Miniprotein binders against a7ua95r516to809. Designs and how they scored, part 254

Target 1, 294 residues: a7ua95r516to809
Amino acid sequence: ASLSLLSISDLVPDLQFIFFWMSNAIEILYFIQQKSPAYMQTIELMDDKAGSKESLLSATISANEEAMTILEEVIMYTFQQCVYYITKTLYVVLPGLLDCNPFGTEPSSEQCRRAAGVCVCAVCVMPEAVRRVVSVFQTTSDLLQQYQVHSEIQSQMFAYLFFFTNVSLFNQLIDKGPARGWFQRSRVLQIQASVKILLDWAKGAGHNHLAQKFFAKFCSTVTILASPPQQLSQMSWKALCAEHPSLKPVQLHRILTQYQLMAELGPLPIWQPSSEDEAYIYRTVDLLESFENH
Key: E = the ipSAE of ESMFold2; O = the ipSAE of OpenDDE; V2 = 0.75 times the mean of E and O plus 0.25 times the DockQ between their complexes.

## First folded at step 17 (miniprotein)

Design dq1 (at its last look DockQ between E and O 0.60; V2 from the best seeds 0.66)
Fold by OpenDDE base, look of step 17:
Structure dq1 (fold): chain B 294 residues (1-294), chain A 80 residues (1-80)
Amino acid sequence: as target 1 above (294 residues)
Amino acid sequence: SMTYYVVIRTDNPEDLERIAERLRELAREMGLRVEEVIREGDYLYVIITGTPEQVERFEREVEEWLESQGIDARVVVFEV
C-alpha cells in the first residue's frame, strides 16, 4: 500500500542530502590521492635536522590511508542508499510500462503542463507510463549533475539502474506475460514501442552504450516476440541463439514456446534446441534473472 | 530498409477492413513489403519494411486517402 504512493519527487530531499555527502567524499578522496605524493615529496625534501622526518612521513602516510578508507566507506554507503531509494521508485513505476499503449492519446506531462502551452518536447509527447520511468532516470541524472558527481560514479549508478530495470521487466514479462496477454501480437508491438521510447531517451541523455548493454535481454525477448510469424518460423534455434546471445537456452526456449502457443503454430522442428543446449533448456532455475548477479 | 509500424486508430472499427485493404494496395504500388497486418479492436497495426523516404510517402498517401474517404482515423508511424 505505502509503496504505491512513493514518487521520485518525494525522495528528492533525502536524495539531495545523500548526493551532497557522496560528492563531497569523492572530491576529498581525489584531493588526497592527487596531493599525497606531492606532500610526501615535500616532506622528503625537508632538512632532516631533527630526526623527525621519518616519523612525520610515517604519520602522514598512516593518516592519509585512514582518511581514504573512511571516505571510500562513505562513498560506498551513500551510493548504496541512493540506489536503494531510486530502485524502490522504479519498482513502483516499471509494471506500468508493460501495460502501456504508446499509440493512444495520452495527455501531456505535468511538468510541461505548468508551461502556458502545449509542449511538444520528447518528454511531453511520451506516454505517461514511459514518462514516469523516464522521470526517475532524469531526476537521478539531474541530481548527479547538480552535485557534480564524478563521471565514473554516474556511469556506475546508471549501469545498476538499467540492470535493475532490465531484470525487473524481463522477469515480469516471462513470469506474468502469458497470463496478462503481453505475448499477444498487438501487445508486444506496444511494449516494443514503449521500450524504444525509453531507449531513445537514454540515447539522448548520453547513456546509449549502457542502455544497449544492460537492456539486451529484455530487448532480445521483445524483438523475438515482435517478429512476424512468417519470419520467425524460418529462423533456426542456432540462428536465434547467435542473434540473441544475451538469452540463456532456457529463456529462449520459453519465449519460443509461448510464441508458438500464442501464434497457434504447430511444433516447429527448426526451433528444436541443439543437442548441446538440450540439457540447459530444462534449467528452470536459470529462467528468471537474479538481482544479485550484478 | 528498416521496419516500421503503421498504427491506425478509428472510432469506426467497421472501416478498418477497408483501410487494411487500401494499405496493402498502396504498399504494393510503392514497393513496400507488408510483413504483418493485425486488427485488434479499434486499432490496425501494419508492419512494413522500407526506406524512410518510402515510409514517409506511404504515411502521406494513407492520410490523404483517409481524408478523401471521410474516415476519421489517426495514423502513427513508429520506427523499430
Scores: ipSAE 0.554, ipTM 0.866, lowest interface PAE 0.9, mean pLDDT 89
Fold by ESMFold2, look of step 17:
Structure dq1 (fold): chain B 294 residues (1-294), chain A 80 residues (1-80)
Amino acid sequence: as target 1 above (294 residues)
Amino acid sequence: SMTYYVVIRTDNPEDLERIAERLRELAREMGLRVEEVIREGDYLYVIITGTPEQVERFEREVEEWLESQGIDARVVVFEV
């Protein structure tokens, strides 16, 4: 097995193998759950001799329980392996979203407006950095469909992939943003545009519900940062907390501090935390998110 | 009413202040709200709030004005 894989296309053969066995294990588990009661009922209707029926019933129950346990472990293991390999490729491509200038590579939107009458750039013209991320999600979706993986498992997988993406982007932005210049006014607009393109893909792919749940923290962060200064400066701390409940006080405070600095709104803080939140705005242990918490 | 980023890039960044002045004037004439104007390097970012119809007219007027001034620039209009 390769210790480090760079692109999703290099992983497809391995993922095909894992999805094949995951799908098979799910189907066998379903069969046992749906058909086993009927078999148990036929044993109960058998005429027994010297307790042979009770011995057969007990052995059958034990075998079914053991089989279901093994199958559940196979499903869990194969799911975790898929997620491991897919998130490894995501981890490589996600930082590019924060460095991307989507306005430098897209066709002029005036040509779309002149011909189509709407001035929105379609997903079919997307920056390379966004395309690389979408390719991972799309390849994953195609494989799940190809192997007819149960829809509930597909949803769980995308829930985790979006959670992973959210945590990775949020942590990198907060941790590296000052040094990388990602809080500059122009860069935040570029990041907002790249995120919008990605979210439009997710909506078009039928993942809008999952994206709303699992992208919330990063999207709230970028939404605040992209807000015009005259609009944001008129919002109270309480209003911002209410509008962005996914953000912890230390996180919101850090975001607003960077915003105020880069928007040149003066040295004195203009968003004052509530007395309740004041105790928490310096809790740096709560600043970054854990990949295990969702 | 929606928010748009009107992003203008030019090889002659000396023109960006003149472009920014014109965009503010045009937006005021058309009843569009200009929320923020950011200049960085060869780029100008103008954040406006308006209807899709207003923004379509704004884009056309900006392109026409740039041509009339001999300014070589690229305009991208992105709906947020």
Scores: ipSAE 0.795, ipTM 0.946, lowest interface PAE 0.7, mean pLDDT 84
ESMFold2 (binder alone), look of step 17: mean pLDDT 86; pTM 0.835

Design dq10 (at its last look DockQ between E and O 0.39; V2 from the best seeds 0.50)
Fold by ESMFold2, look of step 17:
Structure dq10 (fold): chain B 294 residues (1-294), chain A 80 residues (1-80)
Amino acid sequence: as target 1 above (294 residues)
Amino acid sequence: SMTYYVVIRTDNPEDLERIAERLRELAREMGLRVEEVIREGDYLYVLITGTPEQVERFRREVEEWLKSQGIDARVVVFEV
């Protein structure tokens, strides 16, 4: 498949093929794991009159180990291929989350009725930029369900997709935010609303725990930036570290610096890093996150 | 209690100051905390903290006041 593909729907035939083989490999691996103890037990109960029992046990163990090794490699390879194709589409659509205005989307006439010129909605309409990201996740979820992929593998896939999303959004916000105007007060609130819409989708799809875990760094960043100045200025460096453990000292320092600039605040003594953290706020190598999972 | 954005967009941005003053007054009367008020362009962002019952009553009173003033506006109340 081409690395230039921009739509998840264009990748569905390739993904169906890969999910088919991944699911088959998982099912065969499960069968071997379930039947292997029973088969070993029947061999152990065999009469060893011809001296074949020891050889059969050894051959069976070797065959099972070889088969399970091959199947695990197929599962890993197909998993990596799925992730490769899916994250290529995510990488293209994710930046739009930082530029969209969820409050500017006009409700359809069927969803809201204007009465005396007032339209009041408790629910933001999902912006196109958010819909494009959700489409990638939903298509992935639909394929995993269609091929009845083991729930543990489904969880691992969404864990990686959310990890990738977090890294992509965090890095772009930190790296490009000043030039793109993303730290302006209204923009931060718009970004927070877009993220909330995405997280609500993840919760409704049964992925709330994974989303909370793997979006933590980006969500912490947006939460800090969106906080009212009167509230944030009352929180010490130590309190902020405790409330946002996903953020490295250099990252928290950069976020607070951007906050001070946008809110036109002077330096705040309460935000000075602890003595132990002070050496780490200058580690620019730690500012951006790696796409590789340890 | 929970935190909400009340986001108001109007074609007549000159109304936003009046709207902001009314929202602050109404929040005080209802015992809601106003955490922040931001005005940019034709948008007003008001961050309030209160119970869901308080915020739902607040929303209804804002809607009624806007109608009484003839202000053409889009209001989104969004829980954070």
Scores: ipSAE 0.612, ipTM 0.876, lowest interface PAE 1.4, mean pLDDT 84
Fold by OpenDDE base, look of step 17:
Structure dq10 (fold): chain B 294 residues (1-294), chain A 80 residues (1-80)
Amino acid sequence: as target 1 above (294 residues)
Amino acid sequence: SMTYYVVIRTDNPEDLERIAERLRELAREMGLRVEEVIREGDYLYVLITGTPEQVERFRREVEEWLKSQGIDARVVVFEV
């Protein structure tokens, strides 16, 4: 009940505080790392009056190491807290993405209506369910930029958020898809379009590589399900494995089995797993993705 | 060549069959391959394979035809 009311906007004040400290800690850490060698060199160049130089050097090294350790802990802690809050918000909004019909939304501009496809420009009205997901990512991006967080930390954060999103969407689709009708041809196309809008946003935001990498499993699943029966029925198990290397054998087998049921196809020998994969298709523990494997 | 789906929505679902037939004809005339046609509710989904230029031309021709028929329908094209 309480989680359903949590919006990213409600978390912004808390996130701002955490991002502030994270950014500051990173800046201080880099400052120490950059200045420490010069500082030590300066101490080394000082006249060795009465053995005080070695003691000063040792004390300085020890103080820097302690400071760096504390700062690293602060950075790690603040990073984890940000991810925790943001992923909670994603958890709430992500289910709506699978139920979204993006084709019902009219483009807000005439220019966008003339474009081939769903225009994801700032002028276009994004479907509400997609907009909610994008809003979480955009807010995160805006905060990272506002506080000038180091680019490596930004990349790590988005990597994790995309990982989390992929796991969440994939698991929901595999687990609930049959019951929710998400494997129906029209529904798959709607999901594909919604995901494309999200990926287009990620591309526009400069996260294209990360999005492609971390959404690969979910995108592969949707691509297979979106394939016409006539086309997919001509693809062998081996070909599908090669085209979709992000899918485990058990996952591919489940997808194809559900596709077969939905399309009312008889058993297709061409989709039979290889002898090498046959043992793996029954590993139901590997069917759903784990959040812990990141 | 890439695969696209052309999605048509209308407030008059009774027209969707006529629209589907015209889309198949037009696709044939333009040398586009129709992979699948799905009708569900007020929506028609047409999977086609072609170049971006062919598909854009196809979209325009469909929109012009719909206007000529007095059919109020929205046409959206998506790359698969």
Scores: ipSAE 0.463, ipTM 0.824, lowest interface PAE 1.0, mean pLDDT 88
ESMFold2 (binder alone), look of step 17: mean pLDDT 86; pTM 0.836

Design dq11 (at its last look DockQ between E and O 0.62; V2 from the best seeds 0.00; counts 0 for: pae O 2.1 > 1.5)
Fold by ESMFold2, look of step 17:
Structure dq11 (fold): chain B 294 residues (1-294), chain A 80 residues (1-80)
Amino acid sequence: as target 1 above (294 residues)
Amino acid sequence: SMTYYVIIRTDNPEDLERIAERLRELAREMGLRVEEVYREGDYLYVIITGTPEQVERFEREVEEWLESQGIDARVVVLEV
């Protein structure tokens, strides 16, 4: 689709249609699941008539199974369509988080601190790059609430959106970071501040647990890169793996290599991989994450 | 205790040396461990280790001091 069609606001009419049908299918499926046992019980209490009781039970079971299968397919299809539209817009806006300088934005420091600590004002306290990402998440949240989508489906939706965000940001940082200067400590701090604003939005929206879980790889990366040299240099490879279990050995090795280069700590490797991990630190096929993994 | 970056930008970068000296004094008075202080352009970075409560108090004292000096500065605190 064209770049103009990737704006979340341009996609709202299509998303409304999809959420409407998803919500209806979920409600009907739930109704069948809750009422089917009672109806079967009623049929069982009927008097036998020339086998018609058994025929009615069989037809009812078959109809319920067919209906539930169709409804599950509609739910799956509509969920996939929502994800398709939303992630297309999200993919376009996410790279801006890595180039963002949140420290130079208006309004005043007092307003920014209050928003970050208690609530986040999307209009008057967010850098533009962060606001574009939050707008996608907020619009999604508003539509899910508007159409009263079941809470479990809402959680699955945000789990996937946060997973997608993590993969996109991590891959771009690892892949483009050297050329873009994103491993410089001042830039890492800017990135960390931007992500904190996004995480504060997620907490205020009731998705804190999901965000903590699914942003772990990217957050671990930024935390390591932001660490003062005096503290990081004294941590062993084993300790770093224990603190950052979301990072594969090849990923941790790459991050520490970039850290050592940017901190100008010399060419002699400071962190010695465990003997078990030594075989894996050069597996470049494992460096970047797949958007298909969950 | 946790490690924090206290990041300060002012429209008058001539003030950054004075700000750095005050922050070192305040950290000493509060018993906070200062890991590093450095400047990059018109930004000052002060890395401290302490409890969240100590750092919150530190931030308040810094804001009050900046206001008392008439220094227009932006203060951001990031936990590492």
Scores: ipSAE 0.520, ipTM 0.843, lowest interface PAE 1.8, mean pLDDT 84
Fold by OpenDDE base, look of step 17:
Structure dq11 (fold): chain B 294 residues (1-294), chain A 80 residues (1-80)
Amino acid sequence: as target 1 above (294 residues)
Amino acid sequence: SMTYYVIIRTDNPEDLERIAERLRELAREMGLRVEEVYREGDYLYVIITGTPEQVERFEREVEEWLESQGIDARVVVLEV
């Protein structure tokens, strides 16, 4: 009940606080790392009056190491907290993406609805379900930029968020897809269009490579399911494995089995797993993706 | 050559048959292979095979034609 009411906007004040400390800790850490060699060199160039130089150098090294260790812990902690809050928000909005009809007429974003006139910006023309997901990512991007968080940390954060999103969407599609009719061609095309909008946003935001990498499994699944029966029935197991290397044999086998049922196709010998993969197609433990493997 | 879905939605489903006919003609003129054309409610689905450049041109010509006819329709092209 309480999670369904959680919006990214509600978390912004808390996230701002965390991002502030994360950014500051990173900045201080880099400052120490850059200045430490120069500082040590300065101490080394000082006149060795009465053996005080070695003691000062040792004390400075120890203090810097301790400070750096504490700062790294702060950065790690704050990063984990940001990811925790953002992923909770994603968890709430992601299910709507699979039920979205991107071809319908939907209202503009709330932000643009407050402006005078009809906004035709890319965000305003997005389906509501897609817009909600994009809003989480955009808010995250805006906060990272606002607090001038180091680019490496930004990349790591988006990598994890895209990973989380892919796992969530993939698992939902595989688990609930047959029962919810998400494997029907028309519904698959809606999902594909919705994901394309999200990927286009990621490209525009400068995260194209990360998005392509981390959404590969979900995109491969949707691509297979969207394929016309006439085309897909001509593709061998080996060809499908080669085109979709992100899918495990058990996952590909499940997708093809469900496709076969949906399309009312008889058993296709061409889709039979190779002898090498035959042992792996029954590993149901590997069917769903784990959130822990990141 | 790749396979594409061209999806057209309109609030005037009576136009979908005319749209479908024009799409078939245009595809033929452009040397695109039409794999399937079918309607589901207010949606027209056209499966075509061609190069990315051919399909981009096809999309543009479809949109221009729809505008010229005063047909309010949304066109979406998806690569499979």
Scores: ipSAE 0.248, ipTM 0.700, lowest interface PAE 2.1, mean pLDDT 88
ESMFold2 (binder alone), look of step 17: mean pLDDT 88; pTM 0.857

Design dq12 (at its last look DockQ between E and O 0.58; V2 from the best seeds 0.00; counts 0 for: pae O 1.9 > 1.5)
Fold by OpenDDE base, look of step 17:
Structure dq12 (fold): chain B 294 residues (1-294), chain A 80 residues (1-80)
Amino acid sequence: as target 1 above (294 residues)
Amino acid sequence: SMTYYVVIRTDNPEDLERIAERLRELAREMGLRVEEVIRTGDYLYVIITGTPEQVERFRREVEEWLKSQGIDARVVVFEV
């Protein structure tokens, strides 16, 4: 009940605090890493008149190592907290993406509704369910930029968020898809369009490579399901494996089986798994993706 | 050539069959391959293969035809 009311906007104050400390800790860490060698050289060049040079150097090294260790812990902790809060928000909004009809008339975004007139910006023309997902990512991007978080940490953040999103959407589609009719041709096309809008946003935001990498399983699944029966029925198991290397044999087999049922196709010998893959198609433990494998 | 789906929505689902027929004819005239035509409720989905220029021309011709027929329908094109 309480999770359904959680919006990314409600988390912004807490996230701002966490991002502030994360950014500061990163900056201090890099400063120490860059300045420590020069500082040590300066100490080494000092006249050893007092016999205290070695002790000063040792103390400085020890202090820097301790400081760096503490800063790394702060960075790790703050990063984990950000991911935790953002993924909780994604968890709430992601199910709506699979039920979205992107071909319907949806109202403009709340931000643009406050402006006088009809906004035709990319966000305003997005379906509401897609816009909610994009809003989480955009808010995250804006906060990372606002606090000038190091680019590597930004990339790691988005990598994890896209990973989480892919796992969530893939698992929902595979598990609930048959029962919810998400494997129907028209519904698949809706899902494909919605995902494309999300990917287009990611491309525009400079995350195209990460999006392509981490959404590969979900995109492959949707691509197969969106394929016309006449085209897909001509593709062998081996060809499908080669075209969709992100899918495990058990996953591909499940997708094709459900496609066959939906399309009212008889058994297709051409989709028969190879002898090498035959043992793997029954590994139901590998059917759903794990959130722990990141 | 890329694959596109053309989605047509109308408040008058009785027109969808006529629209589908015209789309098939137009696609043939333009040398576009129609992979699949799906009718569901108030929506018509047409999967076609062609160049971006061919598909844009196709979209324009469809919209002009719909207007000429007095059919209130929306046309949306997506790349697959």
Scores: ipSAE 0.303, ipTM 0.751, lowest interface PAE 1.9, mean pLDDT 88
Fold by ESMFold2, look of step 17:
Structure dq12 (fold): chain B 294 residues (1-294), chain A 80 residues (1-80)
Amino acid sequence: as target 1 above (294 residues)
Amino acid sequence: SMTYYVVIRTDNPEDLERIAERLRELAREMGLRVEEVIRTGDYLYVIITGTPEQVERFRREVEEWLKSQGIDARVVVFEV
């Protein structure tokens, strides 16, 4: 289908062009900010015989303001274009992360299964679904480094990409999870493994801080769902809110409801919401996250 | 102490209950805590808590036991 043709590799030529101009605009803006004071100082040292010093100062101030305004607009526009194209490719690959089985058959594991022996693996090979997501992030990182984009802009871009990923995965899990069977005990363990593999990549790539911050809601959700019943049943509503501050009361309530259904637990008194939170567990307008809330 | 998923798939799913019982026994003998056991289709998921050293010994004992029983299985030990 046409969405399968929107891989990150298909967009690299266009992204290279956009990153090139964004990086150039940032570099020029930085130059104006760093070198303009020296030029102003040179003008101030001039011997003003006929008022030319005051006129030159005024023209220089006006030119700096105009140039900075234009450059900031170019940076904003190019940033938005990069994010648009990258998130379109990310949107295509993210659902697979919820559907994959990271414990599935591997070539070597398949070979051992056919033999009369036992195959033991200490860690899963990265599932293809996770690899597709990582490929988008890694290509983005490589382009940002290749064009020496300012570190603050690199951080902003990854902050948004992780935010987008968090919103997309959380909303799909909450909205489609019952119909897709994603809350089944074995499926939650598969999802937790896939998330762990992705987070390990993010840590190794130097993005751990941003991933922890912007991926928190989805990670908290999966952590709760993957918790063994003996452990989760010992945690009160208050304790769960404190351990998972990224979750709104309506979201935590929905997660615990799905957990009870799939783990075949009856209602637990310690999961009763506090009186303060009870008004919020019915706010279905707050259940799903907005892509515009960042 | 860390949480691990021990995930076992076998061509003979009738063996999974026997495997689950043995894994519980081995974990208890080695001081590993079994948090949850899930059977789904051809898969068995055993969630254990222990040290990396305990889990490495557990992994070896599971492999040896499966071979002694003639059970063809794939075992994945995944640290959460």
Scores: ipSAE 0.799, ipTM 0.948, lowest interface PAE 0.7, mean pLDDT 85
ESMFold2 (binder alone), look of step 17: mean pLDDT 85; pTM 0.828

Design dq2 (at its last look DockQ between E and O 0.36; V2 from the best seeds 0.58)
Fold by OpenDDE base, look of step 17:
Structure dq2 (fold): chain B 294 residues (1-294), chain A 80 residues (1-80)
Amino acid sequence: as target 1 above (294 residues)
Amino acid sequence: SMTYYVVIRTDNPEDLERIAERLRELAREMGLRVEEVIREGDYLYVIITGTPEQVERFEREVEEWLESQGIETRVVVFEV
């Protein structure tokens, strides 16, 4: 009940606090790392009149190591907390993406967060379900920029968020797709269009490489399902495996089986798994993606 | 050659059959392969195979024809 009401906007105050500390901890850590060598050299150049130089050097090294360790823990903790809150919000909005018809929606008259008036930017003209997902990512991006979080940490955060999104969408499509009619030709095309809008946003936001990498499984699944029966029926199992290397044999087999049912195709010998893959197509434990593998 | 889908929405679903017929004719004239035509409610989905240049020309010819017929539609083209 309580999760359905959670918007990214409701989390912004808490996220701001966490991002503030994360950014500060990163900045301090880099400062220590950058200054530590110079500081040690300065101590080494001091006249050892009192035999205290070695003691001071040792104390300084120990203090820096302790400080860096604490800062790394703070960074890790704050990063995990950000990811936790953001992924909860994604969990709520992601199901709407699969049910979205991007072709039926009029441009939203909603005001862009960046505009004083009615905005016709790519985000404002997005279908509501896509916009909600994009809003989570955009809010995350805006916060990371606002607090000047190091680019490496930004990349790691988006990598994880895209990973999470891919796993969530893929698992939902595979598990619920048959029952929800998401494998129907028109519905697949709608899903493909919705995902393209999301990927276009990611490209415009500078995350194209990460998006392509981490959405590969979901995109491959949608691409196969969107393929015309006449074309797909000419592709061998081996060709499909080669074209869609992100899919496990059990996943590809499930997708093709469901495609066959929806397209009312008879058994296609050309889609029969190779002898090498035959043992793997029955590994149902590998069918759904795990959130733990990241 | 790449695969594209053309999505047409109209407020006049009675025109979708006429639109579909015209799209098939245009595709044939342009040497495009029509893989599938799907009609659902107010939507027409046409899956075609061709070059980017052929598809761009096809989209333009479709839009011009729709305008000439006074058919209010939204046309969207996507690569599969």
Scores: ipSAE 0.512, ipTM 0.847, lowest interface PAE 1.0, mean pLDDT 88
Fold by ESMFold2, look of step 17:
Structure dq2 (fold): chain B 294 residues (1-294), chain A 80 residues (1-80)
Amino acid sequence: as target 1 above (294 residues)
Amino acid sequence: SMTYYVVIRTDNPEDLERIAERLRELAREMGLRVEEVIREGDYLYVIITGTPEQVERFEREVEEWLESQGIETRVVVFEV
């Protein structure tokens, strides 16, 4: 409800509460998993004259299983709640990446001029649209560290956040791109630059491998769209599929159709799908991605 | 070799064609590949491929030329 209209900073108190309980549940579960065998061994060494040893072992196993089940449910629900609230804030800020002109800010331009003779990569001022997205990721990272959440859970959370980001950006681009003018040559270069700035942040934050894995579809899309026309026109459908395996045939076909139109390469199709893929290039049900993991 | 976007904005867009011609000349002289040149509104986008050392030298020559011509621009060199 009202949470879908709030920034990440407005959600921090609620997220702190959820992270606190998730982290504690994880630590208790880990303790049970690591120490349960030792306790069972202690029971096994007890004198069994009255047969109570077997009854104690059975009761201990049952209690451990019940505790582990409850803790796993707590971890699952708290994880899902964190993801739900965080992605609500992401959903609000992500479309701005597609409208961003990273070359239009004077601080970026001025910094690049001063760095021209010393460092070509010295441009580090983050456009506002990118900063808004990074703020959500950075706040999430800070909370995970503050509550010492297990590294496996931190990794899973960022994997999902990057997956969500990829789906949201890809669907917006494909669905709204023609009406918003996002396939124009200059716009695609601007989008590519904004994505590069975001990916550079992810690399510096220690998430490079997750970002490369989970942004693959959107990054492939922008990479194709940003390719110079003379280079892309010489690549076969088969070569493009091989270089961009994250793209379904209908998705690649749509991207190339928009590319051909905006690069003014004429009306005749340049890229001929393989006979295997020909059946799939018009399957509209496969065009947009689902927010559910696959 | 790496790809760079050399993005130039000017308040005098009539200069962009002349700037584009000069950038092509400098790139050719220095052995840089020019992959694409896009002119749209007040912006010129020149996509080049070369080593960081070649692009650093190219950037210096472009800035010196723009200053010698009295052309006010904003120049961003962005590595993709």
Scores: ipSAE 0.790, ipTM 0.943, lowest interface PAE 0.7, mean pLDDT 85
ESMFold2 (binder alone), look of step 17: mean pLDDT 84; pTM 0.798

